# VH-VL binders against Lysosomal thioesterase PPT2 (PPT2): the designs that were tried, part 10

Target 1, 268 residues: Lysosomal thioesterase PPT2 (PPT2), of Homo sapiens (Human) (q9umr5)
Amino acid sequence: SYKPVIVVHGLFDSSYSFRHLLEYINETHPGTVVTVLDLFDGRESLRPLWEQVQGFREAVVPIMAKAPQGVHLICYSQGGLVCRALLSVMDDHNVDSFISLSSPQMGQYGDTDYLKWLFPTSMRSNLYRICYSPWGQEFSICNYWHDPHHDDLYLNASSFLALINGERDHPNATVWRKNFLRVGHLVLIGGPDDGVITPWQSSFFGFYDANETVLEMEEQLVYLRDSFGLKTLLARGAIVRCPMAGISHTAWHSNRTLYETCIEPWLS
Short names: E, the ipSAE of ESMFold2; O, the ipSAE of OpenDDE; V2, 0.75 times the mean of E and O plus 0.25 times the DockQ between their complexes.

## First folded at step 18 (VH-VL; framework fv_nofazinlimab)

Design b32 (at its last look DockQ between E and O 0.62; V2 from the best seeds 0.00; counts 0 for: pae E 5.5 > 2)
Fold by ESMFold2, look of step 18:
Structure b32 (fold): chain C 268 residues (1-268), chain A 123 residues (1-123), chain B 112 residues (1-112)
Amino acid sequence: as target 1 above (268 residues)
Amino acid sequence: QVQLVQSGAEVKKPGSSVKVSCKASGGTFSSYAISWVRQAPGQGLEYLGYIIPIFGTANYNEKFKGRVTITADKSTSTAYMELSSLRSEDTAVYYCARDEGYYDSSGWYFDYWGQGTMVTVSS
Amino acid sequence: DVVMTQSPLSLPVTLGQPASISCRSSQSLVYSDGNTYLYWFQQRPGQSPRRLIYKVSNRDSGVPDRFSGSGSGTDFTLKISRVEAEDVGVYYCMQGTHRPYTFGQGTKLEIK
């Protein structure tokens, strides 16, 4: 009776990373069909996010068609942005629960382990120079880079995040909002000890103002203007916030307490 | 003064591969795009792809995806373009070119060019 | 692919006379940031291409004032107010708005 579950991975990731999550689902909800999409893995996760959205869309269409009663999405890290864009561009999706597992939903402004591997010194204050260029936007990291000290550049140059957030006018804004609002539940998961998502409140649609003070979801202009449906979803009781301390970025899909507390209740 | 110095001319047989190097000096290597463009004899310019070395990943003209590989070595400030399964129509001068890759200095495509590398494919 | 069409393909000019080269794109070159990524390059005989004009009308450093670019949307023009001997070569327009980036077929400028 359980709806199929589709899993979408994050940056430099692969389907193998979800083996423990798969075990938890099988033990608690036997017979659930779980598909971990094996697309854009490893280095291919740096491809433009719109390219990834198109590829994942092609993969989910037959799965959704075989499950007219609906499906669930579990989307990790960068994958949560891919999934949110999927929900906006697919006018016929049948997603009940969209589970966003430590995803930078309002963007990223922090040095990741990947950037420190390339650059031992901090470069978050300078990455806007690369990312807010047409060719920088051809890399996924730059598609959701959100420098709070250069919001004008972000709004003008972002080819992905500013659009799916409705922060810049575009011809599809109304349709994307309508499509996104067809989701049954939005489950937001993250926590202060993540160590990668910066600010960690981005996983809950919080983000920095110009002084690096975190504004929560309800203080964001995109929420207040209901630009892509967050205020509407909250008013319906369709947003679930499930923060958990003590979990590092790579451990969200391998913590049983997190699964039982934040994920399992939404896998009807 | 930015300079791009390419490897020397090559003669190859059909079905083989070629790897052209492009060594950069006089600027920061990791923070700008290095692009590859070719020009067949008596013909115009054709774009192959680019790499931004800080990300270590290239973007390709889809026409060449699967045959072309663009890489960069930050420690030597050198970019590489490898073209496989060579055929006679691949005979061309291959150029590397760079852009500053920054906002306000970004979008200035191909501001510095290498001297070109002649690749001749003959049976 | 965006097709870039140049006119004329061959341009004989007397020294000191003006020259004008047209470039037309099959699609608008205005990017979402409001910029138009249209470029002009010069290739002198036996040399690598050199950038002359970036983003429609901005002269690159070291490019003489006699070169100017103009246009919008899909129609663009490179002008040389007084042709000099060193201007001999092939001129290419290029668009950087749409992938893959594409060049015009070239305009060969010759001194009569």
Scores: ipSAE 0.124, ipTM 0.628, lowest interface PAE 5.5, mean pLDDT 87
Fold by OpenDDE, look of step 18:
Structure b32 (fold): chain C 268 residues (1-268), chain A 123 residues (1-123), chain B 112 residues (1-112)
Amino acid sequence: as target 1 above (268 residues)
Amino acid sequence: QVQLVQSGAEVKKPGSSVKVSCKASGGTFSSYAISWVRQAPGQGLEYLGYIIPIFGTANYNEKFKGRVTITADKSTSTAYMELSSLRSEDTAVYYCARDEGYYDSSGWYFDYWGQGTMVTVSS
Amino acid sequence: DVVMTQSPLSLPVTLGQPASISCRSSQSLVYSDGNTYLYWFQQRPGQSPRRLIYKVSNRDSGVPDRFSGSGSGTDFTLKISRVEAEDVGVYYCMQGTHRPYTFGQGTKLEIK
């Protein structure tokens, strides 16, 4: 039998967004128990990510308990960060494949059309003023806002991304790393035509330097320092990178070719 | 020179609702958070909640959750606080406040205050 | 909720003399970013509150240097080196580290 699949949605999403993905999974892996977690939907997805992590944790624990052979996670967009945090805080998770579906794993620094409706009067360059504050950190978007021009503010104010990345020292860093390394495979999916994740390489742990030059995962301090286990995972062949062009952000979970190429191989 | 100008005094019956406005000027409305604080006569200050207007989502003191609604109109740089199911205990001066500072300076805590709006709840 | 406890609640002071107000929090006010979000407000009779001090010890613009804030963790102090007539009012400490944000009871400063 196939391992259960748990799906975590992204910003402003709901379970309805994954109807095609469910169809694909059912067709190619009949009998798979797929659970799309219907938590923090819509505007509630703006709640602090740690709050979301706690909620999702409560939901996945029973599922994992009933699946001693392990489960797969498919985590879309913002959900990918939630899942990474889940795997970091859970010392007893049994996740085989963690599929990060177009997630801003290394953060977000962009105000694309997708986000402009939320703060149309704000510019990317000024969002640090709001996000890097106790007030701003009450919103999920700010929890992974990564301003390359205000690195000090990011490192100090980020209450989520900087911590799960191990970029800021904290007492749980070692344990979180250990927990995260329990994952069987980390499948990173994204692409240049996403239009939302900025830079799109963030889905592969690439990100801007101070000059907004995109550096690859292997050039990131979090990798070089192995702060949460990326270097270790790569060394043991546990990281899979699956870039794909021609897919917009809202289509990653609804593209058959993408599913067959990047998702399906890791659901067995 | 940031200024917060609030709407005028209100007299309400128990069970009714009141909506107080707070118009901001002298700064960029989208760059600030607006908080609401009330003060009963002769009493201290009590935090109600805040909103970051550009996000449109408010955060509330759980004590008032369900009765307080904080909104903002970015086009008019105005924040609103609506309190429903009014009780005599809700009689207070209601203040809006915001902070001009950022993380690297003062933070986001009540650098500027409105003049206050007296809300009287009586039978 | 974090409880902020001020002392004294009433503070009669002679003009020109120093004043000191204590504020204690029920838990540490050190935020994850390393800052301590403790604030002091002044409310003169019939006026809105006015922020005097932000993050423990920083004076807002226009605040006389006779005002000073200090402290760490859970214990904080507002000092007025020499009280003036215009200093009459109620002073509040506030913590902005933990939600919901909470104020002290207030200290009423009066001239003897």
Scores: ipSAE 0.181, ipTM 0.688, lowest interface PAE 3.2, mean pLDDT 92
ESMFold2 (binder alone), look of step 18: mean pLDDT 88; pTM 0.895

## First folded at step 19 (VH-VL; framework fv_nofazinlimab)

Design b33 (from b12 with light chain G96A Y101W; at its last look DockQ between E and O 0.68; V2 from the best seeds 0.00; counts 0 for: pae E 4.8 > 2)
Fold by OpenDDE, look of step 19:
Structure b33 (fold): chain C 268 residues (1-268), chain A 121 residues (1-121), chain B 112 residues (1-112)
Amino acid sequence: as target 1 above (268 residues)
Amino acid sequence: QVQLVQSGAEVKKPGSSVKVSCKASGGTFSSYAISWVRQAPGQGLEYLGYIIPIFGEANYNEKFKGRVTITADKSTSTAYMELSSLRSEDTAVYYCARDEGYDSGWYFDYWGQGTMVTVSS
Amino acid sequence: DVVMTQSPLSLPVTLGQPASISCRSSQSLVYSDGNTYLYWFQQRPGQSPRRLIYKVSNRDSGVPDRFSGSGSGTDFTLKISRVEAEDVGVYYCMQATHRPWTFGQGTKLEIK
């Protein structure tokens, strides 16, 4: 039988968004038990990411316990960060494939249309004034806001991304790295036509330098220092990068070609 | 130039609700948070909660057990504080305060003039 | 909740003399970003509170230099080098490091 699949949604999302994905999985892997976690939907997805991590942890623990052979995680957008943190804090998870579906794994620095409805004025250059405050960090968006022009503020004020990345020293860094490395495969999915994740390479742990030049994963300090295990995972062939063009952010979970190419191979 | 102007005094019966407004001017409403603090007669200051208007979400002092609701209207640069199930102990001056950016030290750099809310039978 | 304890609660002072107010927190106010979110407020009779000091020792614009803040960790002090008549009022310390934000009891400064 196929391993159970757990799905974690993104910002302002719900389980209903994954109806096509469920159909695809059922068709290609019949009998698969798929659980789309209906937690922190809609506006509740603005809750602090650590709070979300705790909530999702409570939901996945029973599922994992009933699946001694392991489970697969499909985590979309903001959910990808939640899942990475989840795998970092759980010393006994049994995740075979962690599929990061268009997630801002290296953070977000963009004021795309998706953010403009929330931020009526172009505030990309000024959002640090909100996000890198204690009261700003009470909101999920700020937990992974990564301003390349205010790196010091990011490193010091980010209460989530900087920590799970091991970019700021903390007592749990070694343990979190160990836990995360329990994953069988890290499948990174994203693409240039996403239109939301900025830069889109963030889905592959690429990101801006101080001049807003996009650097690849292998050029990032988190990789070079192997702060949370990326270098180790790559070395053992555990990282899969699956870029795809022509897919908008809201279509990653609903595109059949994407599913067959980037998701299905890892659901065995 | 920054100014917070609150609505007028309120007299309410126990069990009712009150909604106080705080209109901000002189700055970008979306660039800062609005906090609410109250002060009972002759007493100290008590924090109620805050909202980041651009996000449209608020955080509360759990002491109020869900009786407080803070909202904001970005189009009018106005924040609101609603307190339900009013008790005599809720009699106080309610203040809104602005929480501005990093360089200004964040919290409570500007205050409204206060709104007296009296709860009596 | 973090308890903020001020002392004294009543502070009679002669004009021209210095004044000092202590504020202690029940736990460290150092935040993960390295800042200490300790604030001092002044409330004159019949007025709204006014921020004097932010993050322990920074004076707000327009605040006379006779006001100064100091301290670290859990112990903080507001000092007035030369008390003036306009300084009459209640002074509050506040922490914003730990949710919920909490205030001290207030110190009532009066002229003898």
Scores: ipSAE 0.361, ipTM 0.754, lowest interface PAE 2.4, mean pLDDT 93
Fold by ESMFold2, look of step 19:
Structure b33 (fold): chain C 268 residues (1-268), chain A 121 residues (1-121), chain B 112 residues (1-112)
Amino acid sequence: as target 1 above (268 residues)
Amino acid sequence: QVQLVQSGAEVKKPGSSVKVSCKASGGTFSSYAISWVRQAPGQGLEYLGYIIPIFGEANYNEKFKGRVTITADKSTSTAYMELSSLRSEDTAVYYCARDEGYDSGWYFDYWGQGTMVTVSS
Amino acid sequence: DVVMTQSPLSLPVTLGQPASISCRSSQSLVYSDGNTYLYWFQQRPGQSPRRLIYKVSNRDSGVPDRFSGSGSGTDFTLKISRVEAEDVGVYYCMQATHRPWTFGQGTKLEIK
């Protein structure tokens, strides 16, 4: 009766973090098969995002095959980028709802102080020197690092985000757009009190211009050019934006009001 | 002025392990890569792997994965390379190296003095 | 792994004469950012390697202008316009475009 739900975790994370979300789903949608993928846990979440996409792809194929009516994805933080790449590279995905739970969809340009107590804010202005190199791109954080003051380096060096956003021409762009557009709904969740995703509007495909002024999704070149299908999805009524204040980054999957408001309606 | 100072020479028996240190000074240790390269006597240079200390994880040449462990201690600005299950062909000078930034062309702009590791019975 | 092949492996040169070292890669070294991560290092006897040339043709600070690098794609060259006594040592090319990063075999430069 209910479509299976697949949960993909974020950076330095594990499946245990989703125990409350699992409880909410069990209470409101009894009998739903929920799989929390236990791959790339903890420090392994720093492996290249394309490596993670391949591993998660292998895990989701049998689940999707057993559910011909479709599945739902709930993807948290960095996991939302993995899931968006899955939607692009899988010709055979049957995802109805892609629920993006506070994910840096347009990139990250901010402190990761939950990683290091020694990471000063001045590091963000210098991380482009690490991230926009071949050795830096071997780490997941650099795969979606988006320095608004070095856009030329971002566009040329990004091995992941600039590709899945269609910001750099590549031979698979048309196929990836076609596959992404097969999703039933894109549910975007995030909020101003997240504290980690920077700018928090990245969870809604917003991002900084060169003056660090946030441009919303509809003001972004990738939307205006419809490079991977955002404009088309919005025109179909397939994009749901569900912002919620008062939730810190680690609490998105353990807030019942957030679940009931932003997640529950999409778990058909 | 970046400087890399390595630990002293080691003599080891086959089957044991060795841990070489590389202390950095004159820069921000956490935010750049520290690489390890070795050179067997009379041979060329061979890459082992690198770490970016702010991420706390290393990337390895697959040839050595399973035997090499690269770590960093941000509080002492020191990187370490540990090689296990030593064999006679692991006898080499082990170097650490790093880069100072974008306009320096990245990779290997500073090298340590080298650490001789000799594996003999 | 990307194979880096240097020639010659041994290069005896008369003082004041030019020297040229070839380096070929088994794959293109052009990265997605448009850069070519091809490097040249000098190792003088008894010393650590020293970077001479970064990203094909850029001379490091303090490297004499008699050293130059050129090439593209898979074929690269280090030239010394007039060899001096302090140039004795082994010269390595290295690629950092593809994992794992790999070195050429080295070219030993000697004064005849």
Scores: ipSAE 0.253, ipTM 0.675, lowest interface PAE 4.8, mean pLDDT 88
ESMFold2 (binder alone), look of step 19: mean pLDDT 88; pTM 0.902

Design b34 (from b12 with heavy chain S35H; at its last look DockQ between E and O 0.56; V2 from the best seeds 0.00; counts 0 for: pae E 4.0 > 2)
Fold by OpenDDE, look of step 19:
Structure b34 (fold): chain C 268 residues (1-268), chain A 121 residues (1-121), chain B 112 residues (1-112)
Amino acid sequence: as target 1 above (268 residues)
Amino acid sequence: QVQLVQSGAEVKKPGSSVKVSCKASGGTFSSYAIHWVRQAPGQGLEYLGYIIPIFGEANYNEKFKGRVTITADKSTSTAYMELSSLRSEDTAVYYCARDEGYDSGWYFDYWGQGTMVTVSS
Amino acid sequence: DVVMTQSPLSLPVTLGQPASISCRSSQSLVYSDGNTYLYWFQQRPGQSPRRLIYKVSNRDSGVPDRFSGSGSGTDFTLKISRVEAEDVGVYYCMQGTHRPYTFGQGTKLEIK
């Protein structure tokens, strides 16, 4: 039988968004128990990410307990960060494939239509004024806002991304790294036509330098220092990068070709 | 110069609701939090909650959870605090406060003039 | 909730003399970013509160240099080097490190 699949949604999302993904999984892997976690939907997805991590942890623990052979995680957009943190704090998870589906794994610094829709009166260059405040960090978006022009502020004020990345020292860094390294495979999915994740390379742990030049994963300090295990995972052949063009952000979970190419191979 | 102008005094019956407004001028309304604090007559200051207008979401002091609702209208640069199920102990001056920014240390740089809310039978 | 304890609660002072107000928090006010979000406010009779000090020791613009803030961790102090008549009012410490944000009881400064 196939291992159970757990799906975690993104910002302002719901389980309904994954109806096509469910169909694809049922068709190609009949009998697979797929659970789309219906937590922190809609506006509730603005709750602090650590709060979300705790909530999702409570939901996945029973599922994992019933699946001694392991489970697969499919985590979309903001959900990908939730899942990475989840795997970092759980010392007994049994995740075989962690599929990060168009997630801002290295943070977000976008001034996209999506962001403007949410923040019509704000420019990306000014969001640090909100996101790096203590009261701003009470909102999920700010937990992974990564302003390359205010790196020191990010490193000190980010209460989520900087910590799970091991970019700021903390007492749990070693343990979180150990826990995260329990994952069988890290499948990174994203693409240049996403239109939301900015830069789109963030889905592959690439990101802007101070001049807004995109550097790849292997050039990042978190990789070079192996702060949370990326270098180790890559060395053991556990990282899969699956870029795909022509897919908008809201279509990653609904594209059949993407599913067959980037998701399905890792659901066995 | 940032200014906060609040709505006028209110007299309410127990069990009713009151909604106080706070209009901000100067600066960028959407870039900062609006906080609400109240002060009962002759008493100290008590924190109610805050809103980040561009997020459209608020955080509350759990003491008032279920009774206080903070909202904002970005088009008018106005924040609102609504308190329901009013009790006599809710009689107080209600203040809105706004942050100036990171360099100014964030919290409560500017205050409204206060709105007296009296709850009596 | 973090409890902020001020002392004294009443502070009669002779004009020209110094004044000192203590504020203690029930837990450390050092935030994860390394800042300590401790503030001092002045409320003159019949007026809205006014911020005097932000993050322990920084004076707001327009605040006389006779006001100073100090402290760390859980112990903080507001000092007035030479009390003036306009300093009459209630002073509050406030922490912005832990939600919900909380104020001290207030210290009423009066002229003897």
Scores: ipSAE 0.885, ipTM 0.938, lowest interface PAE 0.6, mean pLDDT 94
Fold by ESMFold2, look of step 19:
Structure b34 (fold): chain C 268 residues (1-268), chain A 121 residues (1-121), chain B 112 residues (1-112)
Amino acid sequence: as target 1 above (268 residues)
Amino acid sequence: QVQLVQSGAEVKKPGSSVKVSCKASGGTFSSYAIHWVRQAPGQGLEYLGYIIPIFGEANYNEKFKGRVTITADKSTSTAYMELSSLRSEDTAVYYCARDEGYDSGWYFDYWGQGTMVTVSS
Amino acid sequence: DVVMTQSPLSLPVTLGQPASISCRSSQSLVYSDGNTYLYWFQQRPGQSPRRLIYKVSNRDSGVPDRFSGSGSGTDFTLKISRVEAEDVGVYYCMQGTHRPYTFGQGTKLEIK
């Protein structure tokens, strides 16, 4: 039989958004127990990411306990960061496939077109002023905001992303790396037409240098230092990259071709 | 330079609500925190909470959570603080304050003129 | 909540003489980023508070150099090297390290 699947949603999202994904899983993997976690919906998704990680941990523990053979995670957008933190903080997780569906794994440095229309100057160049303050870090967007022009502020002020990436020293770094490395596969999904994740290569652990040139995962210091296990996972053959063009941010969980190509093979 | 102009004084009965406005000018509004602080007559300052308008979500001093609501209207560059279930001890001057981010040290570098709220029993 | 305790609460000073105000916090104000979020505000009679000092020792723009801040951990001091008539008012310390942010009781500075 198929391992249970746990689904974690993204920013300003809810469990309803995954109804098509549920249909696809039911068609191709009948009998699979799929749980779409109904936590931190809508505006509650702005709560600090560590608060969300705690809440989702409490929800996944009983599911994992009932499935000693393992579970799969499908984690969308901001939800992919929650799931990566879960893999690090849970010494008792039994996740086989972690499927990261267009998630800003190396951070976010992008505005929305709505904000540019309302405020003619770019908001992304100003957000470091609030995001890297103590009160800005109480909002989830700021927990993974990564201004490549103020990397010193990011490294010192980030309460979430810099920690789970091992970019700032902390007492749990060794244990978090050990826990993360217990995952069977890391499946990275995203694409150039996403329109929200900026740079879109963040979904593949790529990110901007100071000149806004995208460096790929293998060029990142966190990879080269193997700070949380990316180099080890890649060497083990456990990282799967599945880019797909032509999909907007809100369509990743409702595209049949994407499901069949990038998700279905990993739902053993 | 940022200027913060608050609504006028209010006299209220116990059990009612008050909504104080704080209009900002001379800077970007939506990406900076607007803080609310009060001062009872002859007393010190007490922090109520803040909002960052771009996120549309506020954070509150737990002492006031459930009675205080902080909102923002980006189109008018105005923040609001509403206090419900008023008691006589809520009589105070209510201030809004704003920062200018990293370069300004992040806390309370601009203050409104204050709004006196009197709750008579 | 972090308790901020100021001393003295009343400070009569002769014009031209120094003044010193102490502020103690009930716990360390060093934040995880290494900064100490300790602030000093002045409130002149009938006016809104004005920030004088941010992050322990940094003077705001337009604040005279006769004002200085110092301290670390839990113990902080605001000094006025030479009190002038315009310095009358109430002085507050504030911590921004721990939620909720809290203020000292205030120190009323008067010219005797």
Scores: ipSAE 0.311, ipTM 0.703, lowest interface PAE 4.0, mean pLDDT 88
ESMFold2 (binder alone), look of step 19: mean pLDDT 89; pTM 0.910

